# Designs tried in a protein design chat: VHH binders against Protein leg1b (leg1b). Part 5

Target 1, 342 residues: Protein leg1b (leg1b), of Danio rerio (Zebrafish) (Brachydanio rerio) (q4qrf7)
Amino acid sequence: AVVTENGLPIQWRKAPSDLSHLPISNTGVQVNPWVYSQRMTMLKMVINATNAYMSSMGPGEQENPLWSLPLQLGWKLKSGRLADPTPDSSSTCGSEASDPVCISPLSFFGCVNYYLSVLPFLAAVETGVVSSGGHQMLIQVPAEVAQDYCSSYSDCSTKHPNTMAKWHLFFQSLRQVSQSKESDFNKKDSILGLMWAAEEESIQTASGACTERQKLYSSPEVSFQQSSVNLGAFISAAHYHASIERSGKFMSHLPSRVLQEADSPPNIADLSTEENHALYMLSWMNSINQLLGGSLVDLWRKAMCSAQAREKGQAFLDDLILDPKFPGSSLWSIICVMSTSC

## First folded at step 21 (VHH)

Design aa2 (from z04 with I28Y Y108H)
Fold by OpenDDE, fold request of step 24:
Structure aa2 (fold): chain B 342 residues (1-342), chain A 119 residues (1-119)
Amino acid sequence: as target 1 above (342 residues)
Amino acid sequence: EVQLVESGGGLVQAGGSLRLSCAASGFYFSYYWVGWYRQAPGKQRVVVAEIRTGGSTTYSNSVKGRFTISRDNAKNTVYLQMNSLKPEDTAVYYCAKSSYPSWHQFDHWGQGTQVTVSS
């Protein structure tokens, strides 16, 4: 899949750098996360505001681990996953050609991304990492699916206290950790740990909130959705350093289109070898984990017992997903070996 | 104990061929990256070729098109087929394994086997 434009997330440059152009009501700034550019702006603001705390990640702003979020959003747009999945839908929402580009509330991945965009943004604003300009941030919610979303920091905290707490902790801890006397290696691991704790919880929350949307997709796409959630657990446990480059490379192996009923990885004709392999491996990972009653993830978590182990775990995940020749049959055994080293 | 034992080195004329073998033991061979390094007199040890867990291969620019790395997991053996040998290929060749499954860093090398290419 194409996941970057000129080395940046899809339509990154088209998104404003801040929300100053949005209307201000007596109650606050009205943000519409169902407008693609506004959602991207929220992410942009979070990344820009956190760059100063991410020096332990490596040189340059490109090393900010939050880059995976806008890249994911862009991939979702580019691959058609922000569109209305309803069969024979006449809606143009989620199309790259739409003006303005919007996100369908019925989109599963759009829904998941909401929890990975709006919630961290609100937490960043609440903690003062992102400047609010003295205004409350109000999030517009589609009336038809209002139960699946939240409209403010307070509302999100009420509906999803654990998720918001983890984001709050992440943003609150950034300055402290970055200014600590710890090594860059340890700082990096700590920051990533906090970030992924929040992301993982967001994904779990989203899985619950967005699950009804799965009924609108093909079986293979639903499988991929579930596999993606499962992958989130592995990535999170490994404290994956999701720089723009690493994330971009990883996501380039994700499917470039919505999967159809007839699609069966790794034998999807119009997808690349890399895409087919990634799909297959993600599915395989999820299948094994389900078969084992979740014990594969548990074993993986056990294997991720130290910062060093997690670094190696990240490399393993890259090899697993990105190498078309990686033997899936060895997945469990390798993880077992990894777990014994801890 | 991890063991890597190289064989197949020797003297060969320019344009000739050699096949190196490395027998591995003491670890789960199929889960690790393995590779070949070489060290010429007075030079640093450099990577020649590596083969990943799944069989994907990489080569140094100097040997691309001439050398082929392969592995037999059933035999715990990695091979280096060297064709069109040049005098500049003269070196001690070392077999190596990654320090961790699917990890890019190598931590064990064999004793090496001498390859000499005469002009």
Scores: ipSAE 0.454, ipTM 0.775, lowest interface PAE 1.1, mean pLDDT 95
Fold by OpenDDE, last read:
Structure aa2 (fold): chain B 342 residues (1-342), chain A 119 residues (1-119)
Amino acid sequence: as target 1 above (342 residues)
Amino acid sequence: EVQLVESGGGLVQAGGSLRLSCAASGFYFSYYWVGWYRQAPGKQRVVVAEIRTGGSTTYSNSVKGRFTISRDNAKNTVYLQMNSLKPEDTAVYYCAKSSYPSWHQFDHWGQGTQVTVSS
């Protein structure tokens, strides 16, 4: 899949750097996350505001681990996963050709991304990492599915207290960790740990809120959606350093289009060998984990017992998903071996 | 105990070919990266080629297009096919394994095998 343009997320440069162009009411700034550019702007603000605390990640702003979020959003747009999935839909929403580009409320991945964009943004504003300009941030919710979303920091905290608390802790801790006397290696691991704790919880929250939307997709696409959620657990446990380069490479192996009923990895004709392999391995990981009653991810978590182990675990995940020649039959055995090292 | 035993080295004329083999034991061979290093007299040991768990390969610039690394997991063996050999390729060649499954750092080497390329 195409996941970058000129080394940046899809339509990154088209998104404003801040929300100053949006209307200010007596109650606050009205943000519409169902407008693609506004959602991207929220993410852009978070990344820009956190760059100063991410020196332990490596040189340059490209090493900010939050880059995975706008990259994911861009991938979703490019692959057609922000569009209305309903059969015979005449809506152009979620298409790059739409003006302005919008996100369908019926999109599963659009729904998941909501929890990975709006919640961190609100937490960043609340903690003062992102400047509010003295205004309260109000999030517009779609009328048809208003129950699935929250409209402010207070509302989101009420509906999803654990998820918001983890984001709050992440942003609150950035300055402290970055200024600590710890090694860069340890700082990096700590920051990633806090970030992924929040992301993982967000994915879990989203899985519950977005599940009804899965009824609108083909069986293979639903399988992929579930496999993606499962992958999130592995990635989170490994404190994956989701820099722009590493994330871009990883996501380039994700499917470039929505899967149809006739699609069967790894033998989808119009997808690349890399995409087919990634789909197959994700499905395999999920199947094994389900078969084992969740014990595969538990074993993985056990194997991720230190910062060093997690670094190695990240490399393993890259090989597993990105190398078309990786033997999936060895997955469980390798994880077992890894777990014995802890 | 981890063991790596190289074989196949020898004397060859420039432009000739050799095939090195490394027999591995004492670890789950198929889970680890394996590679070939070489050390010329008075020089540091340098990487020649690596093959990942999944079979992806990397080569040093000096041997690209001439050398091919491969592995047979069923035999716990890694190979280095060396074609179009040059005098500059003269060195002791070492087989190596990664320190962790699917990891890029190596922690164990064999005893080495001498490769001499004459002009």
Scores: ipSAE 0.603, ipTM 0.835, lowest interface PAE 0.9, mean pLDDT 95
Fold by ESMFold2, fold request of step 24:
Structure aa2 (fold): chain B 342 residues (1-342), chain A 119 residues (1-119)
Amino acid sequence: as target 1 above (342 residues)
Amino acid sequence: EVQLVESGGGLVQAGGSLRLSCAASGFYFSYYWVGWYRQAPGKQRVVVAEIRTGGSTTYSNSVKGRFTISRDNAKNTVYLQMNSLKPEDTAVYYCAKSSYPSWHQFDHWGQGTQVTVSS
């Protein structure tokens, strides 16, 4: 899949750097995250505000580990995953050609991304990492789906207390960890651990909150959706450093279109070898974990026993997902070997 | 007991070809990156080629297009096919394995095999 424009997320340049152009009322700034550029602006504000605390990731702002979030939003747009899945829908949402580009509230991945964009944005504002200019941030939610989404920091904290607490802890901890006496290697691992704890909680919360939307998709697409949720457990346990370059490479191997009922990885004719391999491996990882009652993820977590082991785990995930020749049949046995090294 | 045993070295004319083999034992060969390094007299050992767990390959710029690394997991063997040999390819060639499955650091080398390219 195409996942960048000039080395940046899809339509990154169209998104303003802040929300100052939006109407301000007595109750606060009204933000519409169903407009693609506004959701992207929330992510841009979070990245810009956190850059000051990310020196342990390496030189330059491209090393900020939050780049995965706007990149995955861009991939979702480009692959048609922000569109209304309803048959015969008149909606133009999810089309790059629409003006403004909108996100369908019925999209599964649009729903999941809400939990990975709006919730962290609200937590970043609440902790003061992102400046609000003294205004409350009020999130517009369409009435027909209002039960699925929260609309303010307080509302989100009431509906999803564990998720909001983890995002709050991540942002609250950034200054202290960045200023600590620890080595850069340990600071990096600690920041990534807090970030992925919050991201994984969002993914798990979203998989429950967004589940009804899966009824609108083909069986292969639902399988991919479930496999994507399962992948989160592996990436989070490894404290994966998702710089713009690494995240871009990873996502370029994700499917460039919504899967249809006849699609069967790794043999989908109009997808690349790389896309077919990634789909197959994600499906295999999910299937093996399900067959073993969660034991594959449990073994992986055991293997991710130290900052040093997690760095090796990240390299393994790159080899597994990005090398089309990687033998899927070796997955369990290699993870067993890795776990015995702890 | 990790063992890496190189063979196939020798004397060859410039422009010629040679195939090196490395027999591996004492570890699960298919899980690891393996590669070839070389050391010319008085110089540091440097990477020539690496082959990953899945079979993807990387080459140094000086050998790209001329050398081909391959692996046979059934025989626990890694190969280096060397074509269009030059006198500057003269070195002891070492087989190597990574320290962990699918990992880029190498921690074990064989005894090496001498390759000499005459002009």
Scores: ipSAE 0.024, ipTM 0.590, lowest interface PAE 7.2, mean pLDDT 90
Fold by OpenDDE, fold request of step 24:
Structure aa2 (fold): chain B 342 residues (1-342), chain A 119 residues (1-119)
Amino acid sequence: as target 1 above (342 residues)
Amino acid sequence: EVQLVESGGGLVQAGGSLRLSCAASGFYFSYYWVGWYRQAPGKQRVVVAEIRTGGSTTYSNSVKGRFTISRDNAKNTVYLQMNSLKPEDTAVYYCAKSSYPSWHQFDHWGQGTQVTVSS
């Protein structure tokens, strides 16, 4: 899939740098995350505000691990996964050609991304990492699916206390960790640990909130959705350094369109070998984990016992998903070996 | 084009044995779950046995201990060894594959092979 434009997330440059253009009501700034540009702006603000704390990640702003979030959003747009999946829908939401580009509330991945964009943004504002300009941030919620979303920091904290707490901790800890006397290697690992703890919880929360939307998709797409959630556990445990480059490369192997009933990886004709392989491997990983009652992820977590181990784990995940020649049959064995090294 | 071609069916006496084969083509056989279904006259098609990509097997309660499903990925073939056959096993047996690699839903059934067990 195409996941970047000029090395940046899809329509990154079209999104404002801040929310100053939005109307201010008596109660605060009203943000509509169902407008693509506004959601992207939220993410942009978070990235820009955290760059100063991410020096341990490497040189340059491109090393900020939060880049995966806008890249994911862009991929979802480009691949048609932000559109209304309802059959024969006349809605143009989620289309790149739409103006303004909107996100369908019925989109599964759009729903998941909501929890990975709005919640961190609200936490960043609450902790003072992102400047609020003295205004409360209010999030617009679609009326038809209002029960699936939250509308403010307080509301989100009430509905999802654990998820918001983890984001709060992440943002609150950034300054302290970045200013510590620890090595850059250790700082990096610590920051990534906090970030992924929050992201993982967001994904779990989203899985519950967004599950009804899966009824609108094909069996293969639903499988992929579930596989993607499963992958999140592995990625999180490995404290994956999701720089713009690394994330971009990874996501380029994700399917460039919504899967249909007739799609059978790795024999999807209009997808690349890389995309077909990634789909297969994700499905395989999820299947094994389910077969083992979740013990594969547990074993993986055990294998990710140190910063060094996690670095190797990241490499393993890259090979597994991105190398079409990777022997998937060795997945369990390799993880077992890794676990014994801890 | 996905093809599943069953063979090995026939008439057997109660207590006898049959071995069904299904030759698969048109897809990466080794990446998919494969299984056997059967449909008796006037009844719904039901799962008999399944073998997953990793080799794990599941059986319906009615055939446990009597039937064995296996696969040969090199030959793109799945087998069903049926022992201790009963008249109740009389049905058309269908081979199937999963709709997605390592996924639990099946599709693309073959034409089937008739198994008749006489009392």
Scores: ipSAE 0.024, ipTM 0.372, lowest interface PAE 6.2, mean pLDDT 93

Design aa2 (from z04 with I28Y Y108H)
Fold by ESMFold2, last read:
Structure aa2 (fold): chain B 342 residues (1-342), chain A 119 residues (1-119)
Amino acid sequence: as target 1 above (342 residues)
Amino acid sequence: EVQLVESGGGLVQAGGSLRLSCAASGFYFSYYWVGWYRQAPGKQRVVVAEIRTGGSTTYSNSVKGRFTISRDNAKNTVYLQMNSLKPEDTAVYYCAKSSYPSWHQFDHWGQGTQVTVSS
């Protein structure tokens, strides 16, 4: 899949760096996260505001671990995953050619991304990490899907208290962790731990809230959607450092189009070897975890017992997902050794 | 700034041994595959040995059984132990890292260290 433009997320340059171009009323700023550029702007504002606290990740702003969020939004656009999935829909949402580029409220991945963009943005504003300029953020939600989307910090805290608490804690803690006396290695692991706890909670919440949308997709696409949610548990436990380069590489192995009923990984003819491998491994990980009643994820979490173990776990996930020659049988052996080492 | 600094090259007689070291900095060493390549005068650079993030190794057929690659993630260092050296092993040896975490394509190279094996 194509996932970057000049090393940045799809249509990153077209997204303003703040919301100052939007109408401001006495009640606040009207923000429409169903316009692609406005959702991208929310993510841009979060990244820009957090860069000052990310020196432990390495030199430069490209090391900010939040880059995975705008990159995945860009991948969703480019792969057709923000489009309306209903048969014979006349909607132009999810098309780069539409003006403005919109996100269908019926898209599964558009729904999941809402929980990974709007909710963290609201928490970042509430904690003061992102400046609102003194204005309330009035998040638009179409009436027909209002039950699926919270629209303010207080609304989201009521409907999804654990999710909002974890995002709040992440943003609230950044300054103190960055300024602590810990080594950079330990600061990095702590910041990543807080971030992934919040991201994983968003993914889990979204998988429940967005579930009805899965009925609109082919069986192979639903399987991929479920496997993607499962993958989040592995990545979060390893405190994966999702710099712009690592995220871009990872996302480039994800499928470049929505899967159809005839698609059968790893043998999809119009997808690359890399795309087929990633699909196959994600499906395999999800299937094994389900067969074992969740025990594969549990063993992985147990293996991720220290910062050093988590660093090795990140390297293993890279091998597993990104290397088409990686033997799948090694996963179980490695997880067992790592879990007994703790 | 990504840096790979080789050391340990020199002149050695056939049948001898030499140990190359490569100090890495400017990236998260443990995330990447690292390896050794060599280039004889007038020839293309070819793989000698690679070591993956999990410690798995691969060797070219010409060095298998004689050379050993290893890594020390605590020191950000990769080594090449070269035993039973032959005049055919004469080359500039380059340390390299993969372009992405755990990826088989390599995009960054050190300046190289000369190894010369005489009779």
Scores: ipSAE 0.000, ipTM 0.119, lowest interface PAE 19.7, mean pLDDT 86
Fold by OpenDDE, last read:
Structure aa2 (fold): chain B 342 residues (1-342), chain A 119 residues (1-119)
Amino acid sequence: as target 1 above (342 residues)
Amino acid sequence: EVQLVESGGGLVQAGGSLRLSCAASGFYFSYYWVGWYRQAPGKQRVVVAEIRTGGSTTYSNSVKGRFTISRDNAKNTVYLQMNSLKPEDTAVYYCAKSSYPSWHQFDHWGQGTQVTVSS
């Protein structure tokens, strides 16, 4: 899949740098996350505001681990996964050709991304990492599916206290960790740990909130959706350094279109070898985990027992997903070995 | 294998009419959206018209009122009736199908048919 445009997330440059152009009501700034550019702007603001605390990640702003979020959003747009999945829908929402580009509230991945965009943004504003300009941020919620979303920091905290708490902790800790006397290696691991704890919880929350949308998709797409959620657990446990380059490379192997009923990895004709392999491996991981009653991810978590182990785990995940020649049959064995090395 | 074969293109004078046809094979035609794209020299390929599984149609603003898209599921064929043609309509016209049943994203374009409208 194409996941970058000129080295940046899809339509990154088209998104404003801040929300100053949005209307201010008596109660606060009205943000519509169902407008693609506004959602991207929220992510942009978070990344820009956190760059100063990410020196332990490496040189340059490109090393900010939050780049995975806008890249994912862009991938979802390019692959058609932000569109209304309802058959014969007259809606053009989620299409790149739409003006303005919008995100369908009925989109599964759009729904998941909501929890990975709006919640961290609100937490960043609440903690003062992102400047609010003295205004409360109010999030517009579509009336038809209002129950699946939240409309403010307070509302989101009420509905999803654990998820918001983890984001809150992440943003609150950034300054402290970055200014600590710890090694860059340890700082990096700590920051990533906090970030992924929040992301993982967001994915779990989203999985519950967005699940009804899955009935609108093909069986293969639903399988992929589940596999993606499962992958989130592995990635999170490994404290994956999701720089723009590393994330971009990883996501380029994700499917470039919505899967249809006849699609069966690794034998999808119009997808690349890399895409087919990634899909197959993700499916395999998820299948094994399900078969084992969740014990695979538990074993993986145990294997990710130190910063050094997690670094190796990240490399392993890259090889697993990105190398078309990776022997999937060795997955269990390798993880077992990793777990015993802790 | 998915195949889309366009026909009916040619040279026509301004104000004239053409009817394009696209014969589809290799997929369940009735389950997919089908549409017409066009690409003028030096320009990007753009959507002209689409018809959904339920028969709903959409048109680009430039062709509204002049072009009509229709489909015959029994023949696995999609048509584009082009009336009141203008020189600006000169392009290679491509037939396309959606990548997913009842989905808006198009793929598998045919080889195209040339439409030339003279002044």
Scores: ipSAE 0.000, ipTM 0.255, lowest interface PAE 13.1, mean pLDDT 93
Fold by ESMFold2, fold request of step 24:
Structure aa2 (fold): chain B 342 residues (1-342), chain A 119 residues (1-119)
Amino acid sequence: as target 1 above (342 residues)
Amino acid sequence: EVQLVESGGGLVQAGGSLRLSCAASGFYFSYYWVGWYRQAPGKQRVVVAEIRTGGSTTYSNSVKGRFTISRDNAKNTVYLQMNSLKPEDTAVYYCAKSSYPSWHQFDHWGQGTQVTVSS
């Protein structure tokens, strides 16, 4: 899939750097996360505000581990995954050509991304990492789907207390961890651990909150959606360093279009070898984990027992997902061996 | 440096009670799950109880209804109240903290305190 424009997320440059253009009411700033540029702006504000604390990731702002979030939003737009999946819908949401570009509240991946954009934004504002200018942030949610989307820091904390607590803690801890006397290696692993604990909790929460939307998609697309949620557990346990470069490479292997009923990985003719491989491996990882009642993920987590082990885990995930020559049949045995080393 | 210091162990007769304390330092205590593990002679270290950042508690089946875990974030201390003690509760008891804030995997233990329950 195409996932960058000049090395940045799709339509990154069209998103304002702050929310100063939005109306302010007596109750706060009204933000509409169903406008693509406003959701992208929330992510841009979080990245910009956290860059100062990310020197342990390496030189330059491209190393900020939060880049995966706007990159995946861009991939979802480009691949048609922000569109309304309802049969015969008249909605133009999810079209790059629409003005403004909107995100359908009925999109599965639009729903999952809400939990990975709006919730962290609200936590970043609440902790003071992102400046609100003294205003409360009020998130617009269409009434017909309001039960699926929390709309303020307090509402999200009531509905998803563990998720919001993890995002709150991540943002609250950034300065102290970044300024500690630890080595850059240990700072990096600690920051990534806090971030992935929050991101994985969002993914798990979203998989429950967004699940009804899966009924609107083909069977192969639902399988991919479930496999993507499962992958989050592996990436988070490894503290994956999701720089622009690594995230861009990873997401370029994700499917460039919504899957159809006749699609069968790894043999989808209009998708690349890389896309077919990634789809096949994600499906295999999910199927094995489900068959074993979660034991594959449990073994992986045990194998990720130290910062050094987690770096090896990141390299393994790169090989597994990105290398079409990687032997999928040995996955279980390899993970079992890795877990016994810890 | 992370420090967990257990105290309050000792010898007690079956049916008796003990209260263990663990003083924590070197990390932001209130953000972590903390808990108690125990290791009986010749056995593996196993979970006894844990308490989350929001105060929610979980107990192993062998101690439910008899043991109570609590935390005092102002004193950076976690406690284990052990009532109706049995000889099978004899073990070294370890205080533990989670690897990350609000995370289920534990990565650091104290030196332990011996609890011995006589028939």
Scores: ipSAE 0.000, ipTM 0.118, lowest interface PAE 19.9, mean pLDDT 86
Fold by ESMFold2, last read:
Structure aa2 (fold): chain B 342 residues (1-342), chain A 119 residues (1-119)
Amino acid sequence: as target 1 above (342 residues)
Amino acid sequence: EVQLVESGGGLVQAGGSLRLSCAASGFYFSYYWVGWYRQAPGKQRVVVAEIRTGGSTTYSNSVKGRFTISRDNAKNTVYLQMNSLKPEDTAVYYCAKSSYPSWHQFDHWGQGTQVTVSS
């Protein structure tokens, strides 16, 4: 899949860096996260505001671990995953050629991304990490889907208290952790731990809130959607450092189009060897975990027992997903060996 | 006990070929990265080639296109096919395994096998 434009997320440069262009009503700034550029602006504002606290990640702003969020949004656009999945829909949402580019409220991945963009943005504004310019953020949500999408910090905190608390804690803690006397290695692991606790909670919340949308997709695409949610548990437990470079490499192996009923990973003719491998491996990870009642994820979490173990876990995930010849049949037994080091 | 036993070294003329073998035992060979390092007289041990758990390979710039690393998990063996040998390839060649499954740091080396390339 195409994941970047000149080393940045798809259409990154078209997204304004602040909210100054948006309408202001007597109750606040009107933000429409169903316009692609406005959702991207939320992510851009969060990244820009957090860069100052990320020196432990390494040199340069490209090391900010939040880069995975706009990169995944860009991948979703490029792969057709922000489009209306309804059969014979006349909607142009999810088309790069549309102006403005819109995100369908019925898209599964558009729904999941809402929980990874709007919710963190609201928490970043509430904690003061992102400046609101003194205005409340009024998040537009279409009335017909309003029950699926909370629209303010208070609304989101009521509907999803654990998710909002974790995002709040992450943003609230950034300055203090970054300024602590800990080594950069330990600061990095701590910041990543707080971030992934919040991101994983968003993914779990979204998997429930967005589940009805899965009925609109082919069986292979639903399988991929479920496998993607399962992958989040592995990535989060390893405190994966999702810089631009690592995220871009990882996501470039994700499928470049929506899967159809005839598609059968790992043998999809119009997808690359890399895309077929990633689809197959994600499916295998999810299938083993489901058959074992969650035991694969539980074992992985036990193997991720220290900052050093998590660093090694990140390298293992790279090997597993990025090497098309990785032996999927060895997955459980390798994780067992990894856990003996704890 | 982890054992790595290299073989196949010797004296060869410049432009010639050698095939090194490393027999591994005492660990789950297929789970680990394995590789070849070399140490020229008076110099530090340096990486030559690595092969990952899934079979992906990495080579130092000085050997790309001339050397090929491979592994046979059924025989617990890693190989280094060395073609177009040059006098600067003269070194003791060591087989190595990673310290952790799918991990880039190595914790064990064999005793080494001498490769000498004469002009």
Scores: ipSAE 0.080, ipTM 0.620, lowest interface PAE 6.3, mean pLDDT 91

